VH-VL binders against Type III pantothenate kinase (coaX). Designs and how they scored, part 34

Target 1, 235 residues: Type III pantothenate kinase (coaX), of Pseudoalteromonas translucida (q3ijv0)
Amino acid sequence: MKLLIDVGNTSLKAKLWQNEQVQACDLNNLPWHAITHVIYACVGRSELLNAILAQAAFNSISCFEAKVTKTLGGLTCAYEHFNNLGIDRWLALIASFTLYPNKACIVVDAGTATTIDVLNCDGQHLGGWILPGLDLMTRSLTQNTQRVFDDENTPFTNQLGINTPNGLKNGALVATIGAINQAKPYLNDKNTQIIFAGGYGSLLQQQFKESIFDPMLVIKGLNYWYELDENSNKL
Key: E = the ipSAE of ESMFold2; O = the ipSAE of OpenDDE; V2 = 0.75 times the mean of E and O plus 0.25 times the DockQ between their complexes.

## First folded at step 17 (VH-VL; framework fv_vorsetuzumab)

Design r4 (from q1 with light chain W95F; at its last look DockQ between E and O 0.78; V2 from the best seeds 0.82)
Fold by OpenDDE, look of step 17:
Structure r4 (fold): chain C 235 residues (1-235), chain A 120 residues (1-120), chain B 111 residues (1-111)
Amino acid sequence: as target 1 above (235 residues)
Amino acid sequence: QVQLVQSGAEVKKPGASVKVSCKASGYTFRTYAMNWVRQAPGQGLKWMGGIIPIFGTAYYADAFKGRVTMTRDTSISTAYMELSRLRSDDTAVYYCARGYYDRGFYFDYWGQGTTVTVSS
Amino acid sequence: DIVMTQSPDSLAVSLGERATINCRASQSVSYRKNSYMHWYQQKPGQPPKLLIYAASNLESGVPDRFSGSGSGTDFTLTISSLQAEDVAVYYCQQFHSTPYTFGQGTKVEIK
């Protein structure tokens, strides 16, 4: 069993990996006797991580920090300065690469920011885009304009707005959808898998046929990073 | 600046108990492990155990299990080590040390040490 | 328990000369890219001070004349040019598995 930790900007997420599945865990009651490795990534900072790593050490468990590299197994990063790519994006790519072998992928992580990354069938990251997340899009207008107002009860829908709140939220949604669609011409459409993650991943996924929503994509990426890294070091 | 300040020297009789304190400052006490290492006169260093303050979980070396108790008071950023059933061979300087993890676990800050003398 | 053995027990070196201390573990204290070996300096009447962590990383504030190398079971601490303030006992330590253990120490003196 592996302990997987994603340290985000706002929160620390920890999961257990066993039998090719992600399992929930309680940080106050971790099964240390069954844990063989700790794999973690840091987009943000967390003091709590120090405590968890200390527990691992006291249990003689090795901990590994996932980092962005130019290459990892058959995967290649598009960034010249690969260190500037967010580890969360890299982990999503790693997971996509591993879960969908020999398929081109459009990887969308929709949270505070919406990231779109394009992966071809050969494992080459082609690049991507960073967009404001849906909430940030709507808030930016309501905070900076006097005439635009929102309603918390108005849903995001792929329809024309017939009032200001609908126009605002639906505008954000269709803009994001449009951005995702702009990624398609870079790939062969017949063999492309679209993968969604993040808080708004499910919402966006509903707009794309044959797409997948995986809320654990980044977490899975931690495991697969470790596996690929391990194999690379054996060679 | 990180500082660990320990309690003063102790003189105890065999069979007694001693409790040493370590007050931490300059960092978030709750999320860093506090360790205890002792050094007998003219001897090397021996790890006794450690505690993670936020969880309150202590880990002890087998050599000290059953005799040592590590605790903490997070409200005053203080760690405690209590050693019971003292013997003459427990005479040593006892250090508290902060644990840190970077590609491995190590002690980056140390207290000044507390001399414990066990004599009849 | 992992036994750490340092060599030599004592070392006398002239000022400005190189000092080399070896540490051998009874079993490997490395795993993949990580070596769970650290070095400490202890001066008389003072607590130990961290010098090197993870075999080869210099702790902040430590002079660059100190360096560490090694993997597996064999590790080395090197002082490239011994200074008067470097007179101390040096300890290696493994954090691979509990209980964490130290070497017996190496006393470094000026010749």
Scores: ipSAE 0.886, ipTM 0.964, lowest interface PAE 0.4, mean pLDDT 96
Fold by ESMFold2, look of step 17:
Structure r4 (fold): chain C 235 residues (1-235), chain A 120 residues (1-120), chain B 111 residues (1-111)
Amino acid sequence: as target 1 above (235 residues)
Amino acid sequence: QVQLVQSGAEVKKPGASVKVSCKASGYTFRTYAMNWVRQAPGQGLKWMGGIIPIFGTAYYADAFKGRVTMTRDTSISTAYMELSRLRSDDTAVYYCARGYYDRGFYFDYWGQGTTVTVSS
Amino acid sequence: DIVMTQSPDSLAVSLGERATINCRASQSVSYRKNSYMHWYQQKPGQPPKLLIYAASNLESGVPDRFSGSGSGTDFTLTISSLQAEDVAVYYCQQFHSTPYTFGQGTKVEIK
């Protein structure tokens, strides 16, 4: 089995991969006897990651860091300076390309930021947008204005707000929906797949008919990155 | 400003034990592996094992299993290596070395060394 | 255990000339395109100091006259223009498999 590690800005997500399935794991009790490879991605340094990689080294297990490239298999990155694209966005594109072959995709990762990336049916990444995430949108207003407040229990809905917490929460959702809808004109395909990931991915998926929520999209992308990179690096 | 400061030289009889300390400063002790490497007089370097302080797990070279124990105290950022049933061929300088993983696992900072002499 | 064998055991080189040290592993210490091998420098009375990691990556603060190359079982450390401060013993070390093992060392001195 493989150990897949996605290091975010404030958190580390680790999963095991076996038989084309993602499985949960406990970082304090990793099954090193069964792990064959560690595959990871991170935005920067992680002290906990360093400890896990040292543990892999003491068990004689190879570790591989995913990186953005201009091309990978049939996938092409839009960025001229491809290393400026976040690795999490690249992994989500890899997963979308692999899981939905021959489909144009709008890939939305709804975390601390909301990222929207557009992929045509030929495997070309056309670019995308970075927005504040839903919580960041609301906190930015409550922290930087005097009259906007949140009661911490008002849900996000797509309805017009009839009080301040409604207006705040629903405005953030509606703005995000609008941004996603603005991605559609860049694609001509009837068979466009909209794919949601991240903590608010399920909420956003509910706003788009025939869309998919995949909470493990980036982790799956990490495995597919390794498989595609291995084929390119055969000795 | 990473520093590894080891305990002082020791003279021991065969059959005794020695415990060498390595006090770390200038970095987050608990998330970096601490390795132990020895060097017999006029000879090369031999890895003995290492410990990862946050997990408390130690890994030993087979040549030392059963005789070596590696521990740590995170409250004082100190790693320990204890070697028991000493023999004359255990006479060496013992180093602690910090392990770091970046495109590979390497020892980027070393202690000053602790001379252990085992003689009858 | 993977045995690391260095050659030569001792090397005398004139100031400003090239010094070349070889390291051979008893089995491959490479996987895919990664090489699991380092070079260390040790001056008399001092602990080892990392020079090159993962076969070819120069450690911070190490002069550009040092370089590393090779893969699989055969690796080379090169000092392109020997300086007086480069007099030391040099060790290769594999980290492919535990126990991690070092070469026997190569003593470099001024001819």
Scores: ipSAE 0.780, ipTM 0.921, lowest interface PAE 0.8, mean pLDDT 91
ESMFold2 (binder alone), look of step 17: mean pLDDT 91; pTM 0.929

Design r5 (from q1 with heavy chain A33S; at its last look DockQ between E and O 0.70; V2 from the best seeds 0.80)
Fold by OpenDDE, look of step 17:
Structure r5 (fold): chain C 235 residues (1-235), chain A 120 residues (1-120), chain B 111 residues (1-111)
Amino acid sequence: as target 1 above (235 residues)
Amino acid sequence: QVQLVQSGAEVKKPGASVKVSCKASGYTFRTYSMNWVRQAPGQGLKWMGGIIPIFGTAYYADAFKGRVTMTRDTSISTAYMELSRLRSDDTAVYYCARGYYDRGFYFDYWGQGTTVTVSS
Amino acid sequence: DIVMTQSPDSLAVSLGERATINCRASQSVSYRKNSYMHWYQQKPGQPPKLLIYAASNLESGVPDRFSGSGSGTDFTLTISSLQAEDVAVYYCQQWHSTPYTFGQGTKVEIK
């Protein structure tokens, strides 16, 4: 099995990959005897990562850091300066490319920020957008306006707001939905898969028919990155 | 600045034990491995083992298993190496060294060394 | 255990001249694009100092006259222009498998 590590801005997430599935693991009790490789990505910094890599080292396990490249197998990055693309976005694209072969994809990762990336059926990343996440959208108004207030009990819904909290939250939601819909004209609508990830991925996914929510999309991307990288080096 | 400061020279009799300390500063002690490497007079370097302070897990070379114990006190950023059942061939300089992983595992900072002499 | 063999055991080089040290592993210490070979410098009475990591990467603060190359079983440390302060014993070290092992060392002196 493989140990997959995503180092985010606020947290380190670790999962095991076995039998084409993501499995939970305990960092205090990792099955090192069964781990063959460590694949990790760093959006942020974590001192804990050093300790984990040390454990791997003592077990003679090779560790690989996922990085953004211009190309990876059949996948091509849209950025001229590909190093400026976030590794989390790249990993989501890699996963989408691998899981949905020969399909165009709209990849949405909805967290602190909401990222939208467009992938055509040929594996070409066409670009995307970065939006403030739903919470940042609502907080930005409540913090900067005197009359706009929120209520923690008010849900995000795709309806007209009839009070200030509803107007605020629903506004954020429909703005995000609108942004996602703006990606559709760049692709053939008949063969497009919309994929959602992130904390608000499930919420957003409910607004789009035939879409998929995969909370492990980025983590899966680590595994697929490794596989594609390995194949590229053999050629 | 990263610094590793080891305890002073030791003279021991065969069969005795020695405990060497290594105090770390200038980095997060808990999340980097501390390793021990010894060097007999006029000879090369031999890795003995290492410990990861945050977990407290130690890893030993087979040659030293059963005789070496590596520990740490995270409150004072200090690692310890204890070698028991000392023999004359244990006479060496013992180094603590920080382990680091970047496309491989290596030792990027070293202590000044502790001379251990085993004599009758 | 992986045995690391350095050559030569000792090397005398004139100031400003190139010094070349070889290290051979008893088995490959490379995996994919990574080579798990490192080089250290040890001056008399001092601890080892890291020079090169992962076969060819120069450690911070190390002069650029030092370089490393190689893959698989054969690796080389090169000093392009030997300086007086470079007089030392140099060690290669592998991380491919435990226990981590060092070469026997190469003594570099001024001719």
Scores: ipSAE 0.891, ipTM 0.966, lowest interface PAE 0.4, mean pLDDT 96
Fold by ESMFold2, look of step 17:
Structure r5 (fold): chain C 235 residues (1-235), chain A 120 residues (1-120), chain B 111 residues (1-111)
Amino acid sequence: as target 1 above (235 residues)
Amino acid sequence: QVQLVQSGAEVKKPGASVKVSCKASGYTFRTYSMNWVRQAPGQGLKWMGGIIPIFGTAYYADAFKGRVTMTRDTSISTAYMELSRLRSDDTAVYYCARGYYDRGFYFDYWGQGTTVTVSS
Amino acid sequence: DIVMTQSPDSLAVSLGERATINCRASQSVSYRKNSYMHWYQQKPGQPPKLLIYAASNLESGVPDRFSGSGSGTDFTLTISSLQAEDVAVYYCQQWHSTPYTFGQGTKVEIK
């Protein structure tokens, strides 16, 4: 089995990969006897990650860090300076490319920021957008204006607001839905797959017919990155 | 500034034990491994093992299994190496070294060394 | 255990000349494009100091006259223009598999 580690902005997510499935794990009791590889991604150094990688080294287990590249197999990154693309966005593209071969995809990661990336059916990443995540949108107004306020009991819906919390929350959701809809004209394919990940991915998925919510999209991307990467390929 | 300060020189008789300490400062002790490497007079370097303080697990080279114990006290950022049933060929300088994983696993900071002399 | 064998055991080089140290592993210490090999420098009375990690990457603060190359079982440390302060013993070390092992050392002296 593989140990897959995604070091995010505020936390470390670690999962085991076996039989094409993601499984939970306990960082204080990792099954090193069964682990064959460690695959990880991070935006910077993590002290906890360093401890886990040292443990792998003491067990003579190879570790591989995922990096953005201009190309990977049939997937091509839109960014001229490809290292400026966040590794999470790249991994989500890799997972989408692998899970939905020959299919155009709109890939949405709804976390602290909401990222929208467009992938055509030929494996070409066409680019994307970064916008504030739903919570950040609402906080930007409550922090920076006097009349806009929120409460924790008001849901996000796609309806017109009839009070300030409704207007604030629903506006954030509608803006996000609108941005996703604006990605569709960039694809010349009538059967586009929309894929959602991240903490608000389920909420957004509910707004789009025939879309997919995959909370493990980035983690799956780590596994597929390893399988496709030149550093890991055997010939 | 990262610093590893080891306990002082020891003179021991064959059959005794020695416990060397390594006090760490300037970094988060519990998330970096601490390794022990010895160097006999006029000889090269020999890795003895290492410990990862946050997990408390230790890993030993086969040549020392059964005679070496590596421990730590995270409250005082200190690692320990104890070698038992000492014999004359255990006379060496014993180093602690911080293990760091960044594009490889390497020993980036070393203690000043502790001389252990085993004689009758 | 993976045996690391350095050659030569001792090397005398004139100031400003190139010094070359070889290290051979008893089995491959590379996997894919990763090399599990480091070079250390040790001056008398001092602990070892990391010079090169992952076969070819120069550690911060190390002069660029030092370089490393190689893969698989054969690795080379090169000092392009020997300086007086480079007189030391140099060790290769594998971290591919525990126990981690060092070469026997190569003493570099001024001719």
Scores: ipSAE 0.775, ipTM 0.922, lowest interface PAE 0.8, mean pLDDT 91
ESMFold2 (binder alone), look of step 17: mean pLDDT 90; pTM 0.920

## First folded at step 19 (VH-VL; framework fv_vorsetuzumab)

Design s1 (from q1 with light chain W95S Y100W; at its last read DockQ between E and O 0.83; V2 from the best seeds 0.85)
Fold by OpenDDE, fold request of step 23:
Structure s1 (fold): chain C 235 residues (1-235), chain A 120 residues (1-120), chain B 111 residues (1-111)
Amino acid sequence: as target 1 above (235 residues)
Amino acid sequence: QVQLVQSGAEVKKPGASVKVSCKASGYTFRTYAMNWVRQAPGQGLKWMGGIIPIFGTAYYADAFKGRVTMTRDTSISTAYMELSRLRSDDTAVYYCARGYYDRGFYFDYWGQGTTVTVSS
Amino acid sequence: DIVMTQSPDSLAVSLGERATINCRASQSVSYRKNSYMHWYQQKPGQPPKLLIYAASNLESGVPDRFSGSGSGTDFTLTISSLQAEDVAVYYCQQSHSTPWTFGQGTKVEIK
């Protein structure tokens, strides 16, 4: 069993990995006797991580921090300066590469920011885009314009808005959809898997047929990073 | 700035108990392990155990199990080490040390030490 | 318990010369890319001070004349150019498995 930790900008997420499955865990009651490794990534900072790693250490458990590299197994990062790629994006790519072998992927992580990354069938990251997340899109307008207002009860849909709140939210959604669609020409459409993650991943996934929503994509990426990293060092 | 300030020197008789305190400042006390390391006169360093304040879980070296108790008061950022059934060979300088993990667990900050003398 | 053995027990080196301290673990204290070995400096009447962590990483504020190397069971602390202020006892420490253990120490003196 592995402990997987994703340290975000706002929160620390911890999961257990066993038998190719993600399991929930309680940080106050971790099964340290069954944990063999801790794999973690830091997009943000968390002092709580220190305590967890200390526990691991006291239990003689090795901890590994996932980092972006130019290559990892068959995966190649598009960034010349690969250190500038967010580890969350890299982990999502790693997971996609591993879960969908020999398939091109469009990987969308929709949170505070919406990231779109393109992976070809050979494991080459082709690049991507960073967009304001759906909430940021709507807030940017409501905060900066007096005439544009939002309603908390107005859902995001892909339909034409017939009032200001609908126009605002639907505009954000279709803009995001459009951005995702712009990624398709870089790949063979017949063999492309679109994968969604993040808080708005499910919403966006509904707009794309045959797409997948995986809320644990980044977490899974931690495990797969470890596996690929281990294999790379054996060569 | 990180500081660990320990309680003053102690003189005890064999069979007695001693409780040493370590007050931490300059960092988030709750999320860093506090460790205790002792050093007998003219000897090396021996790890006794550690506690993770936020969880309250203590870990002891086998050599001290049953005699040592590590506790913390998070409200005042203070760690405690109590050693019971003192013997002459427990005479040593006792250090509190903050533990940190980066590709390994090490002690990055130390208290000034507390001298404990056990004599008849 | 993992036993840490330093060599030599005492070392006298001339100012400006290289000082080398070895530390051997009774079993491997490395796992994959990680080497769980750390080095401390202790001056008389003072607590230990961290010098090197994870075998080769220099702690912040430590002069770059200090360096660490090694993997598996054998590790080395090197002072490239010994300074007067470097007179101290140096300890290696493993964090591969509990209990954490230290070497017996190496006393470095000026020749």
Scores: ipSAE 0.910, ipTM 0.975, lowest interface PAE 0.4, mean pLDDT 96
Fold by ESMFold2, look of step 20:
Structure s1 (fold): chain C 235 residues (1-235), chain A 120 residues (1-120), chain B 111 residues (1-111)
Amino acid sequence: as target 1 above (235 residues)
Amino acid sequence: QVQLVQSGAEVKKPGASVKVSCKASGYTFRTYAMNWVRQAPGQGLKWMGGIIPIFGTAYYADAFKGRVTMTRDTSISTAYMELSRLRSDDTAVYYCARGYYDRGFYFDYWGQGTTVTVSS
Amino acid sequence: DIVMTQSPDSLAVSLGERATINCRASQSVSYRKNSYMHWYQQKPGQPPKLLIYAASNLESGVPDRFSGSGSGTDFTLTISSLQAEDVAVYYCQQSHSTPWTFGQGTKVEIK
């Protein structure tokens, strides 16, 4: 059993991995007797991570931090300076490449930022975009203009707005949908999969037929990173 | 800025107990492991165990298990090591050391040491 | 327990010359690309001070004349140009398996 840890900007997510399945865990009662490896990624800092890694060490369990590389197991990063790509984006690409073989993918992580990454069916990451996330889009206007306001009860929809909160929320959603649609022309592949992750991933997924929402995409990417990285070290 | 300040030297009789304190400052005490390492006169370093303050659990080297207790008080950022049933070969300098994990687990900051002398 | 054996037990080196200390583990302390081996310096009357972690990574504030290398069971600490302040005992430490164990130490002196 593996312990998979994703340290984001505001939170730490930890899951167990066994038999190709993600399982919940309790950080105050981790099953160290059954854990063989700890695999983690950091886009932010977490003091709690220090404590968990120390626990692993006291139990003689090795810990591995995922890093971006130019290539991994047939996947190629588009960035010339590949370390500038966020590790969360790389892990999502790894998961998409592994879970949807022979498919081109548009990978959308809808969190604090919305990231859109394009992957062709040959494993080439073509690049992507970073947008403000839906909440950040709306807050940027309410905090930096005098007449734009939000009533905190208005949902995101794809309709034309008929009041200021409608216009604000729906504009953010429509802009995001538009950006995702603009990624499609970069692929000349009939077999494209759109994959959504992140807090607003389910909302965005509902706007695209034949797309999927995978809230564990980055966590799965951690496991696949470890498996692919081990194989490359043996070559 | 990280500092580990230990309690003063102690002289003990065989069969007694000693409790050494280690007060931490300059970092988040509760999320870094605190380890204890001893050094007998003219000899090398021997790891005794450690505690992770946020979890409160201690891990002991087998050589000391049954005689050592490691505790902490997070409200004053202080770790404690108590060694019981002292004997003459427990005469040593006892260090607290902060543990950190980065591609391995190592001791990046050390206390000044506490000399414990066990004699009749 | 993993036994850490250093060689030599003591070493006399002329000022400005290179000093080399070896550390051998009784079993591998490397796993994939990580080597769970660390080096410490201890001057008389002082606590140990971390020099190098994970075989080859120099701790902040440590002069670049110190370097580490090796993997598996065999590791080396090198002082490229010995300075007077480098007179100390040097210890290797493994963190692959508990209990954490240290080498017996290598005393470095000026010849």
Scores: ipSAE 0.811, ipTM 0.938, lowest interface PAE 0.7, mean pLDDT 92
ESMFold2, look of step 19: ipSAE 0.791; ipTM 0.931
ESMFold2 (binder alone), look of step 19: mean pLDDT 92; pTM 0.947
OpenDDE, look of step 19: ipSAE 0.905; ipTM 0.974
ESMFold2 (binder alone), look of step 20: mean pLDDT 92; pTM 0.944
OpenDDE, look of step 20: ipSAE 0.907; ipTM 0.974
ESMFold2, fold request of step 23: ipSAE 0.799, 0.778, 0.781; ipTM 0.933, 0.927, 0.930
ESMFold2 (binder alone), fold request of step 23: mean pLDDT 93, 93, 92; pTM 0.948, 0.951, 0.942
OpenDDE, fold request of step 23: ipSAE 0.908, 0.909; ipTM 0.975, 0.975
ESMFold2, last read: ipSAE 0.765, 0.794, 0.782; ipTM 0.923, 0.930, 0.926
ESMFold2 (binder alone), last read: mean pLDDT 93, 92, 93; pTM 0.947, 0.943, 0.946
OpenDDE, last read: ipSAE 0.909, 0.910, 0.910; ipTM 0.975, 0.975, 0.975

